# VH-VL binders against Stromal cell-derived factor 2-like protein (SDF2), part 15

Target 1, 181 residues: Stromal cell-derived factor 2-like protein (SDF2), of Arabidopsis thaliana (Mouse-ear cress) (q93ze8)
Amino acid sequence: VEITYGSAIKLMHEKTKFRLHSHDVPYGSGSGQQSVTGFPGVVDSNSYWIVKPVPGTTEKQGDAVKSGATIRLQHMKTRKWLHSHLHASPISGNLEVSCFGDDTNSDTGDHWKLIIEGSGKTWKQDQRVRLQHIDTSGYLHSHDKKYQRIAGGQQEVCGIREKKADNIWLAAEGVYLPLNE
Short names: E, the ipSAE of ESMFold2; O, the ipSAE of OpenDDE; V2, 0.75 times the mean of E and O plus 0.25 times the DockQ between their complexes.

## First folded at step 4 (VH-VL)

Design s19 (from mo12 with heavy chain T50V L102I, light chain N58Y; framework fv_mogamulizumab)
Fold by ESMFold2-Fast, scan of step 4:
Structure s19 (fold): chain C 181 residues (1-181), chain A 119 residues (1-119), chain B 112 residues (1-112)
Amino acid sequence: as target 1 above (181 residues)
Amino acid sequence: EVQLVESGGDLVQPGRSLRLSCAASGFTFSNYAMSWVRQAPGKGLEWVAVISDSGSTTYYPDSVKGRFTISRDNAKNSLYLQMNSLRVEDTALYYCARETYIDYGMDVWGQGTLVTVSS
Amino acid sequence: DVLMTQSPLSLPVTPGEPASISCRSSQSIVHSEGNTYLEWYLQKPGQSPQLLIYKVSYRFSGVPDRFSGSGSGTDFTLKISRVEAEDVGVYYCMQGTHWPYTFGQGTKVEIK
């Protein structure tokens, strides 16, 4: 199934099977912005991300997302954008990944390059992809490093500049918008 | 405006029961683990209970285990502490505090509610 | 239970001078994952406690850079590089590694 602009998707980390998750809990230091984690459950209302173009492009709702496109991912429930910057992540000290802004406020720190592994021309469900942050060159990354206090079990999500197996994500569940003809 | 407001503190006789409440506002209550921490008059802080964001996991120190029960109602943005078999040494100001699963501790505290256990 | 011991218990400080508070745990509070869950809280007169430092050395959002935490294993220190009037209150260390969570007895910082 094609992933089109306007679709709401869950991103699953290939190696751990956790889904990209956010909620209105801010990081305790660094940016102080809304935190982003990996969530183990499939049934999670906080794991939907709306695929949006960057402002000023000709892309329309329902258009296919091409390999190498620069996109934004909007957290459906909080309306904030998947974001990164030069703050340290809480467990590993890698690049912090957060959520920033709202429906009317977005900056270049919200811009991610979609990199499709292999020879695919457009983004499809279950396809192996990387998301590279434009401003930092960091790849969206997760690993088996968990937040361990009372509600532990959610995984750290961060950015790392090196290509690794832990940078691979798949669009899994979603509400897919029909492809334009 | 993130806020926690405790209520229910009272003067009670030893052996009686009391239920404390904590009303949360200005944040998504169901995303946070919650704790109760008490402070006896002129003394330091003592952790009393914690409950996970879903309510499925709770922990207590031995001093209150079996007598106190922490619970929550996420639909009502409310936290509770049921205190049974109260003792004079339970006399304290009781705070509710929110915790984060991202490991930075108790970042928001209420103003406290006073419990006095006296004959 | 992990015993947390603070020293000094009373710390009068001249404004603008540094202050240092020690906290020792009766056993290691390094979690199996490698993190050390040592926190510092400040209770100003008539107020609820507030978080200053977490995981030994990280300043919580909005906490001035004159506050710093350091330490490892069982020995931890909170330093204030230059004490201001707004810094008066009781400082508590806390460990969140082992159940139950335990606090130090508190250190009262007062301007003389």
Scores: ipSAE 0.338, ipTM 0.759, lowest interface PAE 2.7, mean pLDDT 91

Design s2 (from mo12 with heavy chain A33Y L102I, light chain K55Y; framework fv_mogamulizumab; at its last look DockQ between E and O 0.68; V2 from the best seeds 0.00; counts 0 for: pae E 4.5 > 2)
Fold by ESMFold2-Fast, scan of step 4:
Structure s2 (fold): chain C 181 residues (1-181), chain A 119 residues (1-119), chain B 112 residues (1-112)
Amino acid sequence: as target 1 above (181 residues)
Amino acid sequence: EVQLVESGGDLVQPGRSLRLSCAASGFTFSNYYMSWVRQAPGKGLEWVATISDSGSTTYYPDSVKGRFTISRDNAKNSLYLQMNSLRVEDTALYYCARETYIDYGMDVWGQGTLVTVSS
Amino acid sequence: DVLMTQSPLSLPVTPGEPASISCRSSQSIVHSEGNTYLEWYLQKPGQSPQLLIYYVSNRFSGVPDRFSGSGSGTDFTLKISRVEAEDVGVYYCMQGTHWPYTFGQGTKVEIK
């Protein structure tokens, strides 16, 4: 299935099978912005992200997302954008990944380059992809380091500049908008 | 403004019961684990109870297990501590505090409510 | 229960001088999955406790960089590089690795 602009998707970390997750809990240090974690369950209403173009581009709802496109990912429930910056992540000290802004407030820290692994000109469900943050060059990354002092076992999500196997994500479950033909 | 306000502290006789309340405002209460921590006059901090965000899981030290019950009402943004079979050594200022699954500890505390157990 | 032992218990300091507080646990507080849940709290006179440090060395938002935490396993240290008048109060270490949560006895920092 084709991932199109306007589709709501869950991003699954290939190595750990955790889904990219956020909700209204800020980081305790760094930016103090809304936290982003990896969630262990498949059924999670806080793991949907809407695929959006960068403002001022010609891309329209229903258009395919091309390999190498610069995109934004909007957290469906909180309306905030997947974001990164030069603050340190809480467990590993890598680049912090957070959620920022709202429907009318977005900046360049919300811009991610879609990198499709192997052959393929457009983004499809279950394809191996990387998301590289434009401003920092950090790849969206997760690993088997968890927030688990209380409960939940949610994984740290961060950015690293090195291209590794732990940077691979797949668009898994979703509410997919029909492809414009 | 993120705020926790405790109430319900009183002077009570040994063996009696008392219920403490904590009113939360300025944040999404249902996203946080909540704890009670007490401090006897002139003494240090002692953890009393923790409750999960949904209310389904509770934790206690042996000193209060079976006598104290922590509970919450997410629709009312309220936390409770039901204290039964009170003892003189339960005399303390009782603090309400929030905790996150992000593991940065107890970042917001209320002002405390004083419980005095005396004959 | 994990016993948390602080030293010194009383620490008079001259303003502008450094201060160091030790915290030792009776057993390792490294979680089975690698994280160390060691926090430092400050209680200023007449006030509620406030979080200073979590994960041994991470400064909580708004905490000045003159505060630093370090340590591993069972031995932990809180350092204040240059003590200011506003830093007066009782400092507590706490472990969150093992149930029940346990606090140290507290270290009273006061101006000499």
Scores: ipSAE 0.687, ipTM 0.884, lowest interface PAE 1.6, mean pLDDT 93
Fold by OpenDDE, look of step 5:
Structure s2 (fold): chain C 181 residues (1-181), chain A 119 residues (1-119), chain B 112 residues (1-112)
Amino acid sequence: as target 1 above (181 residues)
Amino acid sequence: EVQLVESGGDLVQPGRSLRLSCAASGFTFSNYYMSWVRQAPGKGLEWVATISDSGSTTYYPDSVKGRFTISRDNAKNSLYLQMNSLRVEDTALYYCARETYIDYGMDVWGQGTLVTVSS
Amino acid sequence: DVLMTQSPLSLPVTPGEPASISCRSSQSIVHSEGNTYLEWYLQKPGQSPQLLIYYVSNRFSGVPDRFSGSGSGTDFTLKISRVEAEDVGVYYCMQGTHWPYTFGQGTKVEIK
């Protein structure tokens, strides 16, 4: 199945199988923006992200997402954008990954380069990919270190400039829009 | 503005009961663990109780276990501390505090309500 | 219960000079998942406590970079690189790894 712009997807961390997750709870440090974590549950309404183009591009809903394309991921429920910056992440001290803005507020911190592993030219379900943050060059990253207490059982999601196995994500569950002819 | 406001502090005799309240505003109360921390006059801080976001789990130190009960009403954005069998050593300023979701510190504190237990 | 021991209990400091507070736990406060829930709080005169440091070394939002936390296992330190008048108050370490949560005795920082 093709991942098209406008599709609502869950990104699964390949190594841990946790899904990229967010909801209306801010970090207490760093940017103070909405937190992003890895969630172990498969069924979770807070783990859907809408694939969006960068403003000013010719890409539209239903278009395939090409390897090397710069995209934005909008949290379906909170309407905030997957974001990163130079603030330190809470557990590992890596680059913080957060959610920023809304339907009318976005910046370059929301831009991620899609990198498909292998020979694939367009993004597909269950395909190994990396998301590299444009501004920081950090790859979307996760590991087996978990939060406790309120966020108990959830993994840290952060950015790291080193290309590692822990940078690999797959589009898993989702609502995929038809490919434009 | 994120805010916690305690109330219910009073002067009571040993063995009596008292119920403290904490009103939360400016944030999604039901998303956070909440705690009570007390401070005896001129003394340090002592953890009293913690309750989970849903209220399904509570935690106490031995010093208050069996006597104090922490509870919450998420619909009313309110935290409570029922104190029974009060002792002189329970005399303190009682703070309610919000525990962070990610960072795991007590990031918001009220101004406290004074409980005095004296014969 | 985990005993948290601070030293010194009183710390007079000249403005502009550095300060260092030690906090030692009676047992390891490393959680089974690997996180260390060691926090530092400051209670300024006549005010409620406020969070300074979490996870041993992470500054809470709005905390100046002159504050730093370090340590591991059972030995932790809070440092102020250049003490300012507004830094006066009582500093508490707290472990949040094991139930019950326990605070240090507090360290009173004053200006000489």
Scores: ipSAE 0.281, ipTM 0.768, lowest interface PAE 1.7, mean pLDDT 94
Fold by ESMFold2, look of step 5:
Structure s2 (fold): chain C 181 residues (1-181), chain A 119 residues (1-119), chain B 112 residues (1-112)
Amino acid sequence: as target 1 above (181 residues)
Amino acid sequence: EVQLVESGGDLVQPGRSLRLSCAASGFTFSNYYMSWVRQAPGKGLEWVATISDSGSTTYYPDSVKGRFTISRDNAKNSLYLQMNSLRVEDTALYYCARETYIDYGMDVWGQGTLVTVSS
Amino acid sequence: DVLMTQSPLSLPVTPGEPASISCRSSQSIVHSEGNTYLEWYLQKPGQSPQLLIYYVSNRFSGVPDRFSGSGSGTDFTLKISRVEAEDVGVYYCMQGTHWPYTFGQGTKVEIK
């Protein structure tokens, strides 16, 4: 199944099977922006991300997402954009990944390059991909460092500039909008 | 503005019961673990209870386990502490505090409500 | 229970001087997954406690750079590089690794 602009998807970390998650709990340090974590369960309304183009481009709802495209990911429930910057992540001290903005406010810290592993030309479900942040060059990354005291062991999500196995993600569950033909 | 306001502190006799309330505002209450911490007059801080964001899990030290019950009503943005079989040593200013999965600290505290247990 | 022991219990300082507070735990507070849930709180006169430091060394949002935390295992330190008048109050360390959560007995920092 093709991932199209406008689709609402879960992004599963390949190695740990945790899904990219957010809610309106800000980081207590770093930027103070909305926190982003990995969630251990499949059933989670806070793990949906809407695939959006960068404003001012020609991409429309229902278009396929090409390898190398710059995209935004909007958190469905809070309407904030997946974001990164040079602040330190709480556990590992890597690049902080947060949510920022709203439906009408977005900046270049929300821009991610889609990198499809292998020879695929467009993004499809269960395909191995990386998301590289434009401003920092960090890959969306997660690892077995967890927020264990509460919340069932959600894991840290951060940015790392090295390609590693831990920055591979798959589009898993979701509502996939029909491909424009 | 993020705010926690405790109420229900009173003067009671040993062996009686009392229920404390904490009203939360300015944040999504159901996303946070909540705690009660007490401070006896002239003394340091003592953790009393913690409840998970959904209310499904509770934690207590042995000193209050079986006597105190923490609960929450996420629809009313309210935290409660039911205190049974009160003792003189339970005399303290009782704070409610918000804690989070991310920072692992109690980042917002109320002003406290005073419980005095005296015969 | 993990006993948290602070030293000194009273710390008079002159404004502009550094201050250092020790906190020792009766057993390791390194969680089995590697995190160390060691926090520092300040209670100013007549106020409720406020979070300064979590995870041993992470400053909470809005906490000035003059505050720093360090340590590992069982031995932890809070430092104030230059004490200001608004820094007076009682400082508590707290461990959240083991149930029950426990606080140190407090260190009163005051001018003079």
Scores: ipSAE 0.231, ipTM 0.741, lowest interface PAE 4.5, mean pLDDT 91
ESMFold2 (binder alone), look of step 5: mean pLDDT 93; pTM 0.951

Design s21 (from mo12 with heavy chain T50W T100P, light chain H98E; framework fv_mogamulizumab)
Fold by ESMFold2-Fast, scan of step 4:
Parts: structure tokens; sequence; C-alpha cells
Structure s21 (fold): chain C 181 residues (1-181), chain A 119 residues (1-119), chain B 112 residues (1-112)
């Protein structure tokens, strides 16, 4: 299925099977912005992200997302944007990934380049993709490092500048808007 | 403003029961694990109970296991400590404290409620 | 249970001078994932404890940079580069790696 602008998706980390997740819990150091983690369960209302274009582009709701497009991902529940910057991530000391802003406040730290692995021209469900942060060049990354004081153990999400197997994500569950045309 | 307020502390005789409450405000209570930590007069801190954000998992030290029960009501933004078979050694100021799932420790504490176990 | 031992237990300090507090665990508190869950808390007179340092060396938001934590395995140190009047109180180390959580006895910092 085609992923279009305006669709709400869950991003699954290929290697760990955890979903990209956020809550209104801030990081304890670094930016102090809303945290982003990997969640081990499929049933989670805090794992939906709305695919949005960068402001000022011609992209419309229902348009396909092309390989190499610069996009924003808005956390559905809290309305904040998937964000990164030059703060250290809490467990590994890599680039911090956070949620920033709101429906009317967004900056360039919210911009991610969609990189489709292989020869795909547009983003489809279950395709292997990377998300590269524009300002830092860091790839959205997760690994087996977990936060321990909760049942099930949520996983660290961070940015790493090298292409690795742990940078691969799939759009899994979602509420998909139909393709225009 | 983020706040935790304890209540329920009292003077009780050995062998009796007491229930403490902790009222949370200014944050999404259901996103935080919670602990009870006590401090005997003039002494140091001792951790006595932990509960997960959903309430499904609890931990206790051996000194209170089987006598104390931690619970929570996320709809009421409230944490509880049911204390049974109280001993003189349980005399302390009891604090509640929140813990984020990000492992940076107990960042917000209440002011405490005093429990005195004596005849 | 992991026993946490602090030294000194009483630390009178002249304002503007450095202070150092030691904390030792009875066994390694390095978690299987490689992280060390060692925290420092300050309890000012008449107040509730407040978080200063987590995971050995990370300053919690709003904590002045004159506070620093260091250490590994079983030996940990909290340093204050220049003690201010507002820093008086009892400092506690705590381990969160193993259940049950355990605190040190506390170190009372007072102005000379």
Amino acid sequence: as target 1 above (181 residues)
Amino acid sequence: EVQLVESGGDLVQPGRSLRLSCAASGFTFSNYAMSWVRQAPGKGLEWVAWISDSGSTTYYPDSVKGRFTISRDNAKNSLYLQMNSLRVEDTALYYCAREPYLDYGMDVWGQGTLVTVSS
Amino acid sequence: DVLMTQSPLSLPVTPGEPASISCRSSQSIVHSEGNTYLEWYLQKPGQSPQLLIYKVSNRFSGVPDRFSGSGSGTDFTLKISRVEAEDVGVYYCMQGTEWPYTFGQGTKVEIK
C-alpha cells in the first residue's frame, strides 16, 4: 500500500521489531525536549506518526511520498515533530532524537530525508527505508539498549551518521489515506 | 506546576494498619513509575516500594514484603501504600516520588507524611 | 542486597572551596546492558530530596555545572568545584541497578 502525505503510520525498526514511540515525558538531560523511544508492543496509541511535507512545498494530502523527499513526522497524540540536534542520546551518547514544537511551530531540525532501500520510486508499506536527519546527517537509529525501570523495556532511539543495518525501518500499521489520482 | 502531596500519616500502635495516599498534579501521572521512600527521624533514606506506570508490576525490599502493598489509581492521579502489621521500626516520614521510564531517577518528591508506630 | 557506603559522613567546607564525597557499592552495579544506575540526591535542611546526578555522571536539568559525578564499577565520587551556601544539606548516593534500590548513609555538608 502506498504511503501518502496525511497518512498516520507506525514505524517498525526492522532488526528489533519495536515501534517508534513518544510520550510527554522529557529527557532528563540534553535538550530536555519530549523523548522518543522504541516500544515493544504493536497495540500502542502513542506510536502513530502523521506524514507531512516541509512547509512551503507543493505536496498535497493524498500525494505519494517520493524516494529522497524531505518530510516531517508529526506525533499524532502530542502534535510534536520528530526532531534531532547536537545533544547526546541518554544511553549510547549518539545524537538525541526528540519531539519538538506543535501544529504551528516547526523548524529545520524537524526535517528528514526519506531514503528507500533498493529501486523503489515511492514509499510503500513494508519497504525498507532510512530516515536521514537533514541538519545533522544522522540516520534514525535504534538498538538493543533499553530503559529498565518499566515492564517490557522501551528501547533507545537516536541518530547515527553511519549507514548501518540498525538504521532500517518499515512503515507497518497505519491509517492510510488513499492515493490521489 | 508538578506536585506530589502525601497524606494519611498518624500515630498508631504496633500490629495495626495504616493507608497512605499521594496526590499527583501538573503532569500525566499514568506515564510515570512511582516509589515510596521513607526516612526515620534523624536517619537516612530507605526505599520501600515501587510500582510500574500501569500498576501491573511492583517491587519491595524484604523488610516490608508481605506487610506493605503499593497500588495506584491512574484515573484519580493517586498512589497508595497499605501498611499492615506495623512495627516500631516503620516509624518514619514517608515520601512518594515519581520515576520516568527514561531511567534518570526520582526527579519529583512530595513533602512527606509522618508515621509514628508507638504505644 | 547491594550495600552503599559513603565517606565522609560529615563534611564541613569553607565557602568557595571544593568538596568531594565518596560512594562505594558492595558489588558491581553495572547493568547487563552496560549502564551504571548510580544517582546522587541532595536533601537541603527541612526539604525533600532532589535529584542532582544520574547514571554516574549526568547532571539532571537545572543542576549547576559545579556539580560533577564520576566513577565506575563499585567506586563513585560526587565533586562540587566551589561550594556555595545553597549547597548545604545531606547528599545521598543511590543504586538503581538491582532490586531493591539502596541508598548510602548520607554525607552532611555544612559551611565552616
Scores: ipSAE 0.512, ipTM 0.812, lowest interface PAE 2.0, mean pLDDT 92

Design s22 (from mo12 with heavy chain T50W E99D, light chain H31Y; framework fv_mogamulizumab)
Fold by ESMFold2-Fast, scan of step 4:
Structure s22 (fold): chain C 181 residues (1-181), chain A 119 residues (1-119), chain B 112 residues (1-112)
Amino acid sequence: as target 1 above (181 residues)
Amino acid sequence: EVQLVESGGDLVQPGRSLRLSCAASGFTFSNYAMSWVRQAPGKGLEWVAWISDSGSTTYYPDSVKGRFTISRDNAKNSLYLQMNSLRVEDTALYYCARDTYLDYGMDVWGQGTLVTVSS
Amino acid sequence: DVLMTQSPLSLPVTPGEPASISCRSSQSIVYSEGNTYLEWYLQKPGQSPQLLIYKVSNRFSGVPDRFSGSGSGTDFTLKISRVEAEDVGVYYCMQGTHWPYTFGQGTKVEIK
């Protein structure tokens, strides 16, 4: 299935099987912005991200997302954008990944380059991808480092400037908008 | 404004029961684990109960295990502590505290509610 | 249970002078690399406790940089580089690594 602009998707970390997750809880350090974690469950209403283009482009709802496209990911429940910057992540001290803004407020820290592993021209469900943050060059990253005071053990999500096995994500579950054409 | 307000403290006889409440406002209550911490007059802090964000997991120290029950109602933004078989040594100011989602400790505390157990 | 032992229990300080409080745990409170759940709380007279330091050495939001935490394993220290009048109160260390959570006895910092 094609991942199109406007689709709401869950991003699954390949190595850990955790889903990219956020909710209305800020980091206690660093930016103080809304936190982003890995969630172990498949059934999680806080793991949906809407695929959006960068403002001012000609991309529209239902268009395929091309390999190498610069995109934004909007957290469905809180309307904030997946974001990164030079603050340190809480456990590993890597680049902090947060949620920022709202439906009308977005900045360049919300821009991610979609990198499709292999020869695919457009983003498809279950395809191995990396998301590289434009401003920091950090790859969206997770690992088996858990926030221990939370039942179920949610995992740290951060950015790292090296390509590693732990930067691979898959678009898993979702509400897929039909492909234009 | 992020706020926790405790209520329900009273003077009670040994062996009786009492239920404390904590009203949360200014944040998404269902996203946070919560604790009760008590302080006997002129003494130090003692942690007495913890509950997960969903309410499915609870922890207690041996001093209150089997007598105290922590619970929550996320729809009402409320935390509770049911105290049974009260003892004179349970006399304390009882604080409700937000246990930070990302391991940053207990970052918000209420003003406390006084429980006096006396014959 | 993990016993948390603080010293000194009473610490009179002249304003502007440094203060140092020690906290020892009866067993290791290291959960994993980077995860030692040792916190410091301040209770000012007549007030609720407030978080100062988490995970040994991290200052909580809004806490002045004159406060610093250090240590590892079982031996931890809170330092105040220059004590101000507003810093008067009882300081508690706490471990959150092992259930149940346990606090130290408290150290009363007061102005000489």
Scores: ipSAE 0.285, ipTM 0.725, lowest interface PAE 2.8, mean pLDDT 91

Design s24 (from mo12 with heavy chain D53Y T100I, light chain W99F; framework fv_mogamulizumab)
Fold by ESMFold2-Fast, scan of step 4:
Structure s24 (fold): chain C 181 residues (1-181), chain A 119 residues (1-119), chain B 112 residues (1-112)
Amino acid sequence: as target 1 above (181 residues)
Amino acid sequence: EVQLVESGGDLVQPGRSLRLSCAASGFTFSNYAMSWVRQAPGKGLEWVATISYSGSTTYYPDSVKGRFTISRDNAKNSLYLQMNSLRVEDTALYYCAREIYLDYGMDVWGQGTLVTVSS
Amino acid sequence: DVLMTQSPLSLPVTPGEPASISCRSSQSIVHSEGNTYLEWYLQKPGQSPQLLIYKVSNRFSGVPDRFSGSGSGTDFTLKISRVEAEDVGVYYCMQGTHFPYTFGQGTKVEIK
């Protein structure tokens, strides 16, 4: 199934099977911005991200997302953007991944390049992809390092500049908008 | 203003039960893990219980396990500690504390509520 | 349980002079993930505890830069570069790596 602009998706980390998660709680360190973690459960209302274009482009709701496109991912419940910057992540000391802004406040730290593995031209459900942060060149990354004081054992999400197997994500569950004609 | 207010402390006989409450205000209570920490008169701090933000997971030291139950009501912004089979050594000032998300310590503490178990 | 041992238990200091408090754990409090969950709390007379330092060396928001934490494995230190009257109280180290969470017995800092 095609993932189009305006679709709400869950991003699953291929190696760990955890979903990209956030809710309205800041990091205790680094930027103090809203935290982003990996969540083990499939049924989680805080794991939906809306696929949006960069402001000022010609992309519209229902258009296919092409390989190499620069996109933004908006956390559905809190309306904040998946974000990264030069602050250290809590467990590994890599690049912090956070949520920032709102419906009217977004900056270049919200911009991610979609990299489709293999020869695919547009983003499809269950396809192996990487998300590379434009300003830092860091890949959205997770691993089997858990926050011990959190119920359910949520995992660290961070950015690293090297391509590794732990940078692979799949669009799993979602509410997919139909492709424009 | 972020605030935690404890209540329910009293003078009780050994073997009795008591329930402590903690009222939270000024923040989204349902997003934070919460703890109870006690301090016996003139003594140091002792951790008593922690509950996850959703209430699904609880942690206790062996000294209170099976006697104390931590619980929360996120709709009421309230934390509770049900204390059963009270002992003289449970005499202490009981603090409610908020745990910083992602393992960064207890950043907001209430004023405490005094529990005295007489013999 | 992890035993946390502080030294000294009583620390009289002259205003403006430095102070140093030691905290030792009975076993490593380095988590398997690599982080060390060692915190320092200050309890001023008649007040609730307040967080000073988390993860060994990170100052909590609003804590003056005269406070610093250091250490690794089982041996940790809290330093105050120049003690002020407002710094009087009991200092506690705490480990959050292993359940149950455990506190040190406390170090009372007093002005001479």
Scores: ipSAE 0.173, ipTM 0.708, lowest interface PAE 4.2, mean pLDDT 90

Design s25 (from mo12 with heavy chain D53Y Y101W, light chain K55R; framework fv_mogamulizumab)
Fold by ESMFold2-Fast, scan of step 4:
Structure s25 (fold): chain C 181 residues (1-181), chain A 119 residues (1-119), chain B 112 residues (1-112)
Amino acid sequence: as target 1 above (181 residues)
Amino acid sequence: EVQLVESGGDLVQPGRSLRLSCAASGFTFSNYAMSWVRQAPGKGLEWVATISYSGSTTYYPDSVKGRFTISRDNAKNSLYLQMNSLRVEDTALYYCARETWLDYGMDVWGQGTLVTVSS
Amino acid sequence: DVLMTQSPLSLPVTPGEPASISCRSSQSIVHSEGNTYLEWYLQKPGQSPQLLIYRVSNRFSGVPDRFSGSGSGTDFTLKISRVEAEDVGVYYCMQGTHWPYTFGQGTKVEIK
């Protein structure tokens, strides 16, 4: 199924099967912005991200997302944008990934390049993709490093500048808007 | 803005019971694990209990196991500590504190409520 | 239970001078996932404890950079590069790796 602008999706990390998650809990250091983690399991209302274009483009609701497009991902429940910057991530010391802004506040730190693995022209459900942060060149990344002290077992999400197997994500569950004719 | 306010501390005789409350405001209470930490007059800090985000898991040191019960009401943004069979050595200022799944410890503490167990 | 031992227990410091506090655990507090859950808390006179350092060396948001934590396994250190009057209080290390959580005895930092 085609992923169009306006669709709400869950991003699953290919290697760990955890879903990209956020909640209104800030990081303890670095930016102090809303944290982003990998959440175990399928049922989670905090794992939906709305696919949005960069402001000032001609893309509209229902349009296909082309390979190489620059997009924004808005956390559905908190309305904040998937964001990165030059702060260290909590466990591994890589690039911090956070949520920033709101419906009216967004900056270039919210811009991600969609990279579809293989020859696909547009983004489809279950395709292997990478998301490369425009300003830092870091790939959205997760790994088998967990926040485990209190019950939860959520994984670190960060950015790294190297292409690795741990940068691969799939659009899994979602509420997909129909493709424009 | 973010606040934890304890209440319920009192002077009580050995063997009696007391229930402490902690009211949370300014944050999403259900996103945080909660703890009670006590401090006897002029002494150091001693951890008393922790409860998970949903309330389904609780943790205690041996010194209070079977006597103290930590509980929470996420709809009311409230944390509780039920203290039974109180002993003189339970005399302390009792703090509530919050903790997240991000493993950075207890970042917000209340001002404490004083419990005095004396005959 | 993991015993946390601090040294010194009393530390008078001249303003602007450095201070160093040691914390030792009776067993390793490295979690199986590789994280070390060692925290430092400061309790100023008449106030509630406040978080300074978590996971050995990470400064909590808003904590001045004159505070630093280091160590591994069972041996940990909190350093204050230039002690200021507002830094007076009792410093506690705490381990959160093993249940029950345990605190050190506390180190009282005083200005001379």
Scores: ipSAE 0.624, ipTM 0.859, lowest interface PAE 1.7, mean pLDDT 92

